# VH-VL binders against Sensor protein DivL (divL), part 6

Target 1, 212 residues: Sensor protein DivL (divL), of Caulobacter vibrioides (q9rqq9r547to758)
Amino acid sequence: NVSYELRTPLTTIIGYSELLERADGISERGRNHVAAVRAAATQLARSIDDVLDMAQIDAGEMALEIEDIRVSDLLLNAQERALKDAQLGGVTLAVECEEDVGLIRGDGKRLAQTLDHLVENALRQTPPGGRVTLSARRALGEVRLDVSDTGRGVPFHVQAHIFDRFVGRDRGGPGLGLALVKALVELHGGWVALESEPGNGSTFTCHLPETQ
Short names: E, the ipSAE of ESMFold2; O, the ipSAE of OpenDDE; V2, 0.75 times the mean of E and O plus 0.25 times the DockQ between their complexes.

## First folded at step 1 (VH-VL)

Design u6 (framework fv_ustekinumab; at its last look DockQ between E and O 0.62; V2 from the best seeds 0.00; counts 0 for: pae E 2.5 > 2)
Fold by ESMFold2-Fast, scan of step 1:
Structure u6 (fold): chain C 212 residues (1-212), chain A 123 residues (1-123), chain B 107 residues (1-107)
Amino acid sequence: as target 1 above (212 residues)
Amino acid sequence: EVQLVQSGAEVKKPGESLKISCKGSGYSFTSYWLGWVRQMPGKGLDWIGIIYPGDSDTRYSPSFQGQVTMSVDKSITTAYLQWNSLKASDTAMYYCAREGYYRSSWYDAFDIWGQGTLVTVSS
Amino acid sequence: DIQMTQSPSSLSASVGDRVTITCRASQSISSYLAWYQQKPEKAPKSLIYAASSLQSGVPSRFSGSGSGTDFTLTISSLQPEDFATYYCQQSYSTPYTFGQGTKLEIK
């Protein structure tokens, strides 16, 4: 398959870059070059995965592996994966989950992927000293997952197009992150929403049906 | 290489129609708003409007609403600015420029500009 | 419409000088402000976005600051290639508006 054939050389490049970074006798300039190569290869791998995932969804070939997921675990795991990036950016990353949210039926991998894209977007938009909050609550017939930030907000003319493909492509991969969020949530029978006022942060909400 | 290439200079008489173009390359054309900016000889920059090529959504400046039409042809990654009846006061340099999106927070501005199209309207 | 006012309208300076140009919005625009440089007979070039973020490829001697209504563009040590006209622009709401420009001239 194409996925395997593309990922294999990328993992080789990443692996050797990591070995060179740890090697004795490499100059500071050389270590910087190796780190840049590894970063580029990692970004390319993520971009390829996003393109392939979207292609599978468009072809109707992505099958969800539905399981019982504890919502609090979903949010805490997403926080853990993003904690280093949040700290590097000087941003507080918090989780707020109601005690009674409990379980949801869904694809754990794909919901984790969805949250990762939303958190990455929030961290990118939030200046040092700001806050990103992951939260969940249960409403009639659904569970809502929110990713809220105290960042710059979204201009009104952009809001209608925020989930379009390739938005921001030349500044962070193929620009499929929020488009994939929408596609993955819709595969679960749900929908996504944005509430934002320029200058006053943003809240992205994933509405997931209680019964899927 | 991200680039916007505009059509060549135009010399027209009052009352004539005109359509100038701006061709994008090296990026996802339908994912960025495209703006048009007028600069009259010796004057500053005047914003005409922006168009989203993905669905042709437009936002015009009130002073240009009804005076010009913005449009796009996605198949050839080209945006257009059109006048049905030119006036001498339309004499200016016209620039197209790509606007960065919110998720591209690095570009909350016109990050790539065309070289400009000089339009001269005189009898 | 949001009005953008720049000061000064023109400025004479020497190579090596620290130059500051200001821009004032008629109402709060948060950080939705960009700065552009235009040389004679050339298209404008993006310098700063989001009030304080430096555009890729722009020298570090350029910096932007401010939020709300008052904004500044600073050139820490003026170089010969920096003599140009500078414009601020708000993208907080449509219609987008530019300042009238500040012409930076050789003293």
Scores: ipSAE 0.026, ipTM 0.607, lowest interface PAE 8.2, mean pLDDT 86
Fold by ESMFold2, look of step 2:
Structure u6 (fold): chain C 212 residues (1-212), chain A 123 residues (1-123), chain B 107 residues (1-107)
Amino acid sequence: as target 1 above (212 residues)
Amino acid sequence: EVQLVQSGAEVKKPGESLKISCKGSGYSFTSYWLGWVRQMPGKGLDWIGIIYPGDSDTRYSPSFQGQVTMSVDKSITTAYLQWNSLKASDTAMYYCAREGYYRSSWYDAFDIWGQGTLVTVSS
Amino acid sequence: DIQMTQSPSSLSASVGDRVTITCRASQSISSYLAWYQQKPEKAPKSLIYAASSLQSGVPSRFSGSGSGTDFTLTISSLQPEDFATYYCQQSYSTPYTFGQGTKLEIK
């Protein structure tokens, strides 16, 4: 079990880093170093999970666990998980969801994962003072989940390639994140679109059919 | 080390064909746009075009469309610039260059340049 | 095509001087502008991307500013290795276009 062998040491590092951050007798400089170690370990753990998830999808081995999901909760939970990162980046993170959007049929874990990758991308692209907005609406036949940012946008020549694996990997690019978003939405029978004008931010839309 | 290594200087006659190369190493060749730039003797820089080696998506400057062909062989991480019939006005230095990926700007300015290939076309 | 016009075409300066080179686009390009330095017989080197972002390894005496149509490259205290030709380039829309260049010479 490759997943177990890779995750266990990282979980241990993350756990002890948390304990050390709260421990009496460590300096403020020491707490900053421990926080950096914890952040790096957390990022590595997520990267490993993304690789394993993509491998399962490629092999046709990932089965979705479909349930009723309240769309407003899905967006609010994604906002909560990213709030600290948004604050550190000086970015406003907002949710705009009409109550009548109601429920969707989907895998809650995988849709949360999808939104987390889109929000991470939006925060990466948005300078301090900018805004990232999570929103949703129901159109006949589907529910649309939007992640919009006020960042620099996506150059025209890049837009068709933004979902490729390992884009810009040498220079800290998105890696597998957006490729995984596309794969997970497609497993739900949907599709992902990008709308962007360079200089005027970006909007990623997940189109999720009402019936699986 | 990230490098773009270009083929050697060429001396040709008008009407001859030519294919010059640019070999990338030390990075994921299929994950970065690669461009070609011409510099005529004593002149400035002219953008020829860019190619995405992952799928050969290609964008030419209108003034070079139909005059040259950009191509890629992914298996040997090499890009090519090719003429079917050279003109004396093709005499120039030709650079390949990689578009850099910048965290807040996606692909933008060329960050790595080849050493250049001098092409001389004279009767 | 978006035309890029640099000014001046050449400039003489002394070590220690503050130097400013300007670049004007024929239409708004937001902040999609790069600056390059080229020395004789050498390939260009990227200095600035996104109008104002300094490339890794470029000295802090270089800075870029502007958005829309008007952009500047500034060298705050000229060093001997800074004598070169400088080019701007828009990366807003293909075909990408370069300015005609500014040759910076020793006075």
Scores: ipSAE 0.515, ipTM 0.787, lowest interface PAE 2.5, mean pLDDT 89
Fold by OpenDDE, look of step 2:
Structure u6 (fold): chain C 212 residues (1-212), chain A 123 residues (1-123), chain B 107 residues (1-107)
Amino acid sequence: as target 1 above (212 residues)
Amino acid sequence: EVQLVQSGAEVKKPGESLKISCKGSGYSFTSYWLGWVRQMPGKGLDWIGIIYPGDSDTRYSPSFQGQVTMSVDKSITTAYLQWNSLKASDTAMYYCAREGYYRSSWYDAFDIWGQGTLVTVSS
Amino acid sequence: DIQMTQSPSSLSASVGDRVTITCRASQSISSYLAWYQQKPEKAPKSLIYAASSLQSGVPSRFSGSGSGTDFTLTISSLQPEDFATYYCQQSYSTPYTFGQGTKLEIK
C-alpha cells in the first residue's frame, strides 16, 4: 500500500543517517549535515503519517479500537514522550492531575496521537524558560484534556481557523497537526476548543465523552 | 512558486465604480488571510483590511469601512477590492499581500506581496 | 487603534555603517511586530516577523529586537542595496497599523 511505499525509503534514510552520525572519520560539519538529513526525514515521516491518517478519516475508514484508558497514564506517557524535546527547548513540561480523573473509553493510540500533536504544537510555541502543562478533569459527563502553554498566543483572527487544514504549511509541514487533532477527537464523539490571548499563551482543550 | 498577481492599472473618473483583482497561486488560497494595503503617492502604507478566503471572513480598518468592499472567488483563487463610487482621494497604489503563518510563533506578517495596482481618479 | 511611531523619519548613512531604526507602539503588542523594506516603485518586502525573526532569504546583517512597546531594526553593516524606506507594522490586533516609515538615504 501507499503507506508502505513511503515509509520504507524513509526508514532507510533515517537508518543510514543515524549510522553516519556515529561513523568515524566524519567531520563535525558533516555530522551536523547528516543530523539535519535525519531530522528532515523524520519530520517527513510524521507528515506523511498525518496525511494518510487524515485521508483515512475522510474516507470513513478509520475504526477506533475502544478500550478502558486511565487518563493519568495517558498524560504521563505523553509527557515522557515529549520530555527530551522540551528539555532541548528549555521548556518545562508538567502534568497536573489534582484529582483522580479515572478511566475513559477510547482509542489509546489515537488519543496518544492527539496529545502528541498538541504537545508538539505547544512546545513549538513556547520560548525557552516557558512552560507547557498537560491537565485533565472530569465534569458534566465528559473528560476534558488541556494542553496549555505560556507562549505568545494565537492572534484573534487566526483562532477561528486554527484547526483548519494547511495552517502553517510553509513553516515545517503540511499544517495538518491541529486539523488531525480535531478529527480524532470528533471521531471519539468529542469536540475541541482554543482559549488564547496574544502575548499570554494558549490552551487547547479536548472534550471527550466518558463513554463511547 | 507562491505569488500574488494583481490586475493592471486603472484610470477612472470620480463617481465611477471599480473592482481590482489579486490572484493567488502556489499555495492553499483558502488557508491564508489576504490583506489589502493602500499607498498614496509619496506616502506611507495604509492598512485597508484582511479577508479569509476560506469563509470570506473580513476585518476592515475603520477608515475604510463602508468605503471599499473585499471579496473572493475561491474557484479561481482570486481576491477583489471594489469601490462603488470613486473619489479623487482614492488615487493610490493598492497592494494585496498574504499573511504568512509562522508555525513556531503564530506571528504573522505580509510575506508575499502582489506587484500593486495603480488607481488614478481624476476628472 | 494602536499607533506606531517610527524614528527617525529619515536618516543619511554610508556604506558599512551600523544603522538603527526604532518603532514605538502606543500600547503593548507583545512581539507582534514586522519590518518591511520598500524600494522605489516596488512592493514592500518582508524582513522581520515576530519582532526578531529573520524572514527567509533576508541577509543576516538585518536584525530585529524588542518586545512590548519599543522595537528596533538594525542593519549591522549597510550595503548599497539597503538604501530604501523601512516600515514597521503591528499585527497584535485589528486594525493593523504601519509606522510612518523611515527613509534611509546615502550620505
Scores: ipSAE 0.568, ipTM 0.827, lowest interface PAE 1.3, mean pLDDT 92
ESMFold2 (binder alone), look of step 2: mean pLDDT 91; pTM 0.935

Design u7 (framework fv_ustekinumab)
Fold by ESMFold2-Fast, scan of step 1:
Structure u7 (fold): chain C 212 residues (1-212), chain A 120 residues (1-120), chain B 107 residues (1-107)
Amino acid sequence: as target 1 above (212 residues)
Amino acid sequence: EVQLVQSGAEVKKPGESLKISCKGSGYSFTDYWLGWVRQMPGKGLDWIGIIYPGDSRTRYSPSFQGQVTMSVDKSITTAYLQWNSLKASDTAMYYCARGPWYEGYAMDYWGQGTLVTVSS
Amino acid sequence: DIQMTQSPSSLSASVGDRVTITCRASQSISSWLAWYQQKPEKAPKSLIYKASSLESGVPSRFSGSGSGTDFTLTISSLQPEDFATYYCQQYNSYPLTFGQGTKLEIK
């Protein structure tokens, strides 16, 4: 169980950092250093989870728990989770869902994880004053989930590789987020697409089949 | 400029195998579905199916399921349509076309067609 | 699967005429309908997508309308190069389906 072995010491580091941050008798500089350590450890924990999820998918061992999911709830919950980060970045985060999209069949946890990675990518690429929109629509016997941003866009030479593993580390983000999005959507029988013009933002689309 | 260039005309006997091709250029090949359409002499258009080159996922018309196989080689931006055993009723013009894709685009660019003649 | 029916199957018209071709789906396809033009011995050419959106390079005399089950293609002032067979196609639902075609002939 490599996942347990890696998470255990990381939980310990986070826990002790939190306790030290709340303790009396440390300087302001010391508290800032402790907060930085805790933040780094939390980011490492997320990266480890992504690596382990990818390993499970590659091994054919990730089983989806398929259920009926209301698409509007999926988008609104993703918005709620990201709202603070959007506000800190000075970015408007909006949801636009067609009234008749209704239900999809899928794994709620994994689709939420997919949207979280797409929103995180969009917020990272969008400067203050910009906008990120989560939307959904029904088309071609499928449901499309879009995450659109008014950010930097994706250079043409990068677009072919944007879903490759460890792409995006040089863009200030973790290297597996978009690769995991592709893997999770494909596990649902879907596919991912990108439409982007450099300098004019990006739209990432998850195509999810109604039934196969 | 987007182009789809198809392989040349084929004359075959019933029972023979055949593989025809469609080469894309001027766009990101792995970002668009590619469809195949049959047109029998003097008849209308029949949709065969679509393939997504990014992961080779296919969707066939029920009328063509098991009759043909779609595949791609993304290293040379080429899609293929294959028969294991041709029948005289396979005599037709076969078109490849890009799409549907990107917020409502249908089949926006078409190949010139490959004429397949199957005769005894 | 969704059946697409065009009417008329053939139509005779003169240069300068307004021509209307109709297409009916057996069930609702929202606005996911395309129109194609095919001249003899040539590949089809895309004219309209999403019921009313004109493809790049297509003359403004062509227009599409409709939603749900009933759709129309209109040529406001017919030109000599417009004599061809026209096909509608739904792409809302798998499998994708074409109408039987409407042949536009010189009167």
Scores: ipSAE 0.000, ipTM 0.438, lowest interface PAE 15.1, mean pLDDT 84

Design u8 (framework fv_ustekinumab)
Fold by ESMFold2-Fast, scan of step 1:
Structure u8 (fold): chain C 212 residues (1-212), chain A 120 residues (1-120), chain B 107 residues (1-107)
Amino acid sequence: as target 1 above (212 residues)
Amino acid sequence: EVQLVQSGAEVKKPGESLKISCKGSGYSFTSYWLGWVRQMPGKGLDWIGIIYPGDSDTRYSPSFQGQVTMSVDKSITTAYLQWNSLKASDTAMYYCARLRGYSYGYFDYWGQGTLVTVSS
Amino acid sequence: DIQMTQSPSSLSASVGDRVTITCRASQGIRNYLAWYQQKPEKAPKSLIYAASTLQSGVPSRFSGSGSGTDFTLTISSLQPEDFATYYCQQYYSYPRTFGQGTKLEIK
């Protein structure tokens, strides 16, 4: 199993890097090198997961585990996971959810993954002092999940292709993050949209149908 | 009540190792960054760095990078600041402090401090 | 790194006085500024964050103002318990940096 074969040595590298960072007798230079190794290994693990998920979707083999999910919990949990990076980047991370949005039927793991990619993109695009807002609202026949940022915006010539694979929108990865967002939302019977004016932020919207 | 309780005063010789502690209680330990601040005798506050207890992610001030190691044991809600080889210039009061919320990077609660004296 | 400079380095005042302490950042930090009070032989205590928002439990005689590069801490009617050293701190950019401190002393 390719996934298992790749993830196992990577988990080992990450684990030993963490132990070595805390070891007595390691030099300052060595500690910095170990931190760099751990960071690179963690980034590689994310990239491998993205490639494998996309391959599974392309093969038609990704089966969604549908459950009832409280939309407010989905957003608050995504906020909590991104909190440390937002704080370090000097970015305000807010959740705005209508009280009556309630439940959505979907795959909690995959919807969390979708929000994580959108929030990571928003934080990457937003300078210190900016704001990223996660919001949800119910519209006719659908629930909309928005991730809005006050960042640099998306150039017009890129907007039509922002969800395409390998178009350079992911500065440190294989360019799959937003493509996975599109693929995962479409697996839920939904669609994705972008509203952006260059220099004046962006809003990415996931439209999820009430039934699926 | 949010509390940060630090270990007692230490007297060491140059070249010795040392690990001081900061125990958090009354809040979700893994949900807040924890910082370390140095205050040399008669001087102001110096920002050492911060650690996120949930995953042990660290950010050091450039002036302290490689001089000290921050770590955490989340099973006992305790953070540590460690030196492999102390210098006389490490003589100072060391404070731990909690960082506030997602839109802020200021300290809201402080430990009582640990006095570290390094002399031959 | 963003450098924080406080003025004055020390100030003598009497109970009942209006006291102002200033803090200047070497570059724009918006409103990402905090103020701390440290009494002799005690840990610092948080007073103000976001340049002007008072920490819970802090007396209303304390106020903060400013944005960008220039900030002020004001004590409208000085009390005996206010004699302490005051520090500003920016949290706009990493690494976080403190001012050198202002010691408020009894005249």
Scores: ipSAE 0.005, ipTM 0.438, lowest interface PAE 14.7, mean pLDDT 84

Design x1 (framework fv_ixekizumab; at its last look DockQ between E and O 0.06; V2 from the best seeds 0.00; counts 0 for: pae E 17.0 > 2, placed apart)
Fold by ESMFold2-Fast, scan of step 1:
Structure x1 (fold): chain C 212 residues (1-212), chain A 120 residues (1-120), chain B 112 residues (1-112)
Amino acid sequence: as target 1 above (212 residues)
Amino acid sequence: QVQLVQSGAEVKKPGSSVKVSCKASGYTFTSYYIHWVRQAPGQGLEWMGVINPSGGSTDYNQRFKGRVTITADESTSTAYMELSSLRSEDTAVYYCARDSRGYYEYFDYWGQGTLVTVSS
Amino acid sequence: DIVMTQTPLSLSVTPGQPASISCRSSQSLLHSDGKTYLHWYLQKPGQSPQLLIYEVSNRFSGVPDRFSGSGSGTDFTLKISRVEAEDVGVYYCMQSIQLPYTFGQGTKLEIK
């Protein structure tokens, strides 16, 4: 399959990069070069996955595996996956989730993917010393998942198009992350929103209905 | 650009029902909750209820539970508030208002109000 | 229900003089998200209420800088640094931390 054929050489590049990082006799500069190669290969693998996921959604072929999911687990797991990148960027990554939010019906893998893209976007837009907060609350007939940052905000002229494909590339992203967030949330019967004031951060909200 | 336009004044007899409309424009209707607030002549503001236009889920002030029904029509971007078993003390101006975002926020835009008079 | 109490219920000011309105809630309006859900509205004669200040101290778009809000927990103040004729009307505080949303009784501001 095409997905397997694209991922195989990337797995090889990543594997050899890992071996080189652990090898004796590699200079500090050499280790930095190897880390850069590994980072680039990992980013390419993520970009390929995003393209393939979007293609599946466009074809109407992505079926959700609906299950009961603890919202607090969703947020805490997303925090854990992003913690190292947050620390390297000098950004505080916090979770503020009330246990009474409880369960939602949804696809755990796809909701985790959605949060990962939102957190990655927030970390890219937040300078060192800033904060990114993952939060959730139960609202009227829905659960809201928020990713809030104290970063540079979104210019007003971009806000109407922030979920369009490839818009994110101008802001240092792969260009599909926020479009994929919108597509995955809409597959769950929900919708996405942005509230941002330039210079005062942004809050991205995923609205997920109680029944799916 | 954001506007909430309500239906015109109504005169009703005790025991009847009234249905007031609130047509939204200038924004994505399903993105913002719509609340209903009433004001009796010379009195203060009283919250009646709220609807999430996405899916139609509602919540009501206990004072009106059993008499008030709030609905929304996504195709026309219109919210409705129906109050049944009308009494003279239901004479008031009824307002719709948009919640800025989410359940626990503020009213950023209000409709112009609809006077409902209940008299024999 | 959270009870909102405004003082005074009415005040008269000479144009250009300051005005101050207080609002007290029966319980804290500070949410665990760090926001305080206290907002101020103005209802001019014959008009719908309009938003002045949200979340204690933030001016809504188009609201003149002579309006300012302050406070924390259960005690809040709306100040007008120099009252103008267009400021006449009834001022309401509102809490939105829990349902039902509740309003103060209103404070009528008149020009002397």
Scores: ipSAE 0.178, ipTM 0.642, lowest interface PAE 4.7, mean pLDDT 87
Fold by ESMFold2, look of step 2:
Order: structure tokens, then C-alpha cells, then sequence
Structure x1 (fold): chain C 212 residues (1-212), chain A 120 residues (1-120), chain B 112 residues (1-112)
């Protein structure tokens, strides 16, 4: 019940913002103001969805819809969804996937959600001229999904806690998104790792077992 | 109003352990980190460690060489600090402090302090 | 560990006069996110520490505007434009850029 009440006004705000952005007679300054409103509303909607998903996982109520998923398609679709944001930020977004990685067993929607949060984080941390790479490999009874960036990296004092809830987005942190990534990967029987040296970018790796 | 209320003063023998409680109220307990800081008589402040109450994740000052354990109980909104193998040098006031918005930034609210005296 | 060095270690100030406390860190407190993780606390006699200034220069809620902070990199200063009797206590700087968090030795402020 709560999700309907929260989504309706946000959908209305986002919808009217889209209409205003395409309207004749709006100045360039006006379009910039409307774009800012739309961006804020979109961010709020995502934050609400993350809270609701995390609450569902905490209650043990999220049931995964397991299917065979082609790993290359999973990565390419994530790239397609983020391509415009990467271009706007001046960041190269690439996919590097070995041909023999093949299939995994998992929930396509939730794995896509996982990658989207990792890519958003990578793009936020990577200045213009940088690179974000989605890659995968199969090794030792698991598939590893990597999101690597050439950005500013993760400060050493944050790394142990980067996946904790409520690491503040308002202070440049990932908010609830990386905590949700960890929860979703763990629902698949996997785990998430970070490799980063400040100033030398970051790699987030999802370890997904071949057998669920 | 945000409050951190700590357990009362304790007198301990060398070699024993002490467990200090910190009851939080006036905010969502799981949304903020809790730190522990001690102050020996007439001395400065020394950071001991931190806990994220929502997941139980901790970090410790290695100076204590594994003698400190920090835990949290979400159902009672209470954090705990246990210091083992007590020495006379551990005589101090022990404070809990709330991290701002769950970050490693600054301590916005402090408990009243708990005096632990270690003597033969 | 990052060493935090305060000077002076004690001050005696006539009411209404200014006071200045220096804090120096053994390495830069400027993080790659553009923020500087340096904070100031006051411990009044018989009380717990309380936050005065966060992130170099931001006054915490309820802190009088006679308190101000400045500095960058490794050198920081807390200023009190007109010292009042309620300002007595020990002032500490703290870095939170890396674990373990460390404090300066403290600066005791007294009224003459």
C-alpha cells in the first residue's frame, strides 16, 4: 500500500518534467531548471525503491525468479541502459566479456538491478576522460562479474564499510545502493568484493556460484 | 532528543573484563555508527573502535591487540564495549559517541561517560 | 597513525579577549572527495566532549558565532573572538580521514 502512495506523486512530477523539457517556448535556462527537478525526482524515486527492496529482503519476502541468463547479454543490456549517462559525463563505458562465459542461473531483473547500481557508482566516481568497464569471467566453479573504473578510488578508511547501509549519498557515498548490491548477490548465493587503491580506480566483483 | 546513556561506574581487578553499555534514544539506532573513546585521568582522548549497528560490522584500534569487542543489540537500541585482560593503565572514563549520519566524519553526540577503575 | 599536534597546550585569557588554538596534522587531511576531515571539540569541566566545529569551519548547531575555524592541508586554527566564562575547558582537534581516528593533546582554556 505504501509503494502506491509514494510512486504516484513522483511519477506525476517526472512526467510533467519530461513534457516541459520538450515544450516549445521554454528558455534554455528554464530547460536547465526543469532538468534539475527531474533529476532530483528520479533520484528520490530510486531511493524509495531501494528502501522498499531492502525491506523486502530483510523480511525474507523477496523470491528470486531463477532462469538461464546469457552473461554477455546481461552486461550489454547494462551498458545500453547507462550509455547516455556515461556520454554526458565524458566517460567511456565498455563491455569486455569472454566468449565462453556462457550462462548463469539467476534472477535477470535483480542481477540487472545489481549491475545498474555498480555502474552508477562507477560513473559517479569517474571524471571526464575516464573509463568504466563491465567484464565477466568463469573460474573455479563461479562466474565473476566485474565493474571497473579509472576514477578516484575508494579511500582506505571507507573500504571496510562501503557495503554498509546508509553510507551517505549526500556526502559523495553510494547511499543504500551498494548495500542492496550485496544483499541481492548474497540471495544468489554469492558475495561481493572491492579492490581499490585511492587514485587508481576501483573494481567491484560479484562472485556468483555456478550452482545455486 | 538524541541521548546516549551509559552504564554506571565499575571497579575491576587486573586480568578481569568489563562491559559498558550505551543505550541510544531519540533517533533510529541502526542509521548511525557508534564509536567508543576513552580518557585516562588527566589525559587526552583515545579512539577505541566503531560499530555499524545495522550489520554489526566493526573496526578497532590495533593498540588494544584484540582485547576490545564492540557489539550492538538492535532490539534494545544498545551498544556494548567489552575490554578484557584489564590492566591498571585501563583506568579511564569510557565514552560512547554517535557518528554523524552513519559516516566516519565527526561525533555529534556523546554519552555521559563510564568510569572504570582497575585496582588490586 | 596520524599525529595531531596542538599549540598551545594551555591558555589563560582575560574575558572579552580573543583566543587562538593551532592544530597541525602529520599528513594532509584533504580527502579525494574534496572534503577536509578535521573537527573541533570542547570538553567543559566535568562534562563529556561536545562538538564545536566540523569539517574545518562549520559550526555545529547551537555553537555561538564567536567560534570560527579555518585552515587547510595540515594546518588548522580555532578562533574565539571574545572569550566568555562558559568557554572554559579543554579543546581538542580530531582527524577522521583514516582509522584509527586521532585527537590532538588538548588545549586547556582558563580565565585569568
Amino acid sequence: as target 1 above (212 residues)
Amino acid sequence: QVQLVQSGAEVKKPGSSVKVSCKASGYTFTSYYIHWVRQAPGQGLEWMGVINPSGGSTDYNQRFKGRVTITADESTSTAYMELSSLRSEDTAVYYCARDSRGYYEYFDYWGQGTLVTVSS
Amino acid sequence: DIVMTQTPLSLSVTPGQPASISCRSSQSLLHSDGKTYLHWYLQKPGQSPQLLIYEVSNRFSGVPDRFSGSGSGTDFTLKISRVEAEDVGVYYCMQSIQLPYTFGQGTKLEIK
Scores: ipSAE 0.000, ipTM 0.457, lowest interface PAE 17.0, mean pLDDT 85
Fold by OpenDDE, look of step 2:
Structure x1 (fold): chain C 212 residues (1-212), chain A 120 residues (1-120), chain B 112 residues (1-112)
Amino acid sequence: as target 1 above (212 residues)
Amino acid sequence: QVQLVQSGAEVKKPGSSVKVSCKASGYTFTSYYIHWVRQAPGQGLEWMGVINPSGGSTDYNQRFKGRVTITADESTSTAYMELSSLRSEDTAVYYCARDSRGYYEYFDYWGQGTLVTVSS
Amino acid sequence: DIVMTQTPLSLSVTPGQPASISCRSSQSLLHSDGKTYLHWYLQKPGQSPQLLIYEVSNRFSGVPDRFSGSGSGTDFTLKISRVEAEDVGVYYCMQSIQLPYTFGQGTKLEIK
């Protein structure tokens, strides 16, 4: 299992990095370096998971486990998972869900994964004092999930390709995360969209069918 | 060596338009964004807009309220900035500057500047 | 828009003495990619701005080592260890973490 082979050493690196960060006798500079190593390793772990999931989707091997999902719970759980990061970043993380949105049929795990990627991207793009909003609406036979931010927006040259696989993170791009979002949403029979004004935030939308 | 050479000084009447050119050389024109920055006499620097020479996509400072148009000609490696409905307050030196491909970074090379004077 | 605030706005320095310019941003300029999008430019009298420091502390090609940049988050400093006559001009900090790019007011450096 490739996932196991890659995750094991990363877990070790992350674990020891955390220990070193808390160890006595380490200079402030040293702690900063260790923190950087931990952060990099954590990011690598996430990237590996994304790559593996994408490969699975490409191979047609990812089967959805369809269940009834309460949309409001989906958003609230995503908010809860990202709350700490939002707080650390000084970003307000809000949920706006209408009462009539109700239930959808989908894979709860994969939809949660989708929201996590979108929220992570939003938080990454939003400076302190900003706001990230998760919202949902039901209309015209579909459920629309929105993740909006008041961040720096998506550069004009990237917008048309924001969901492509090779938009690098090395310069603040979404990497494979948004590509995976697209793939997961499409796997549900839906589609994704972006509305963004550079310098004035972004809204990523997942259009999901009511029935699978 | 990287060079950005701009067109010469302009004198314009209020309400008219001015188009300043910026010819790039010494590098692959389509690999770097071109920004425009102006500086009123005795004042600081103000960002106006940016273009991706590859495809011609643009973003503008909204403070100009649509008066700015930035274009690029790949065949001549030249970027243009047109400012319409000129006002006396538009009197400034206008600079083109190179920015790296990808997400926004910094201006590593600048044009020599073009003075635009708006007077009745 | 991100507001960039420089202090002081003017500085008179005796040749050979050090100089320090502060730049403060209204928002953090640290991006999740690990880069801090704060840069310094020098505009010598009658010339175009030229890049001095990029990403807080990196000297651009040809920039003397007497120039150094430091800082993090919202507070940044440009230092000149030994000011020379050729260092006269207006120094600008700039953020490029989001559009529109914004500059500090500029700091005019003069020789006593």
Scores: ipSAE 0.035, ipTM 0.647, lowest interface PAE 3.8, mean pLDDT 91
ESMFold2 (binder alone), look of step 2: mean pLDDT 93; pTM 0.951

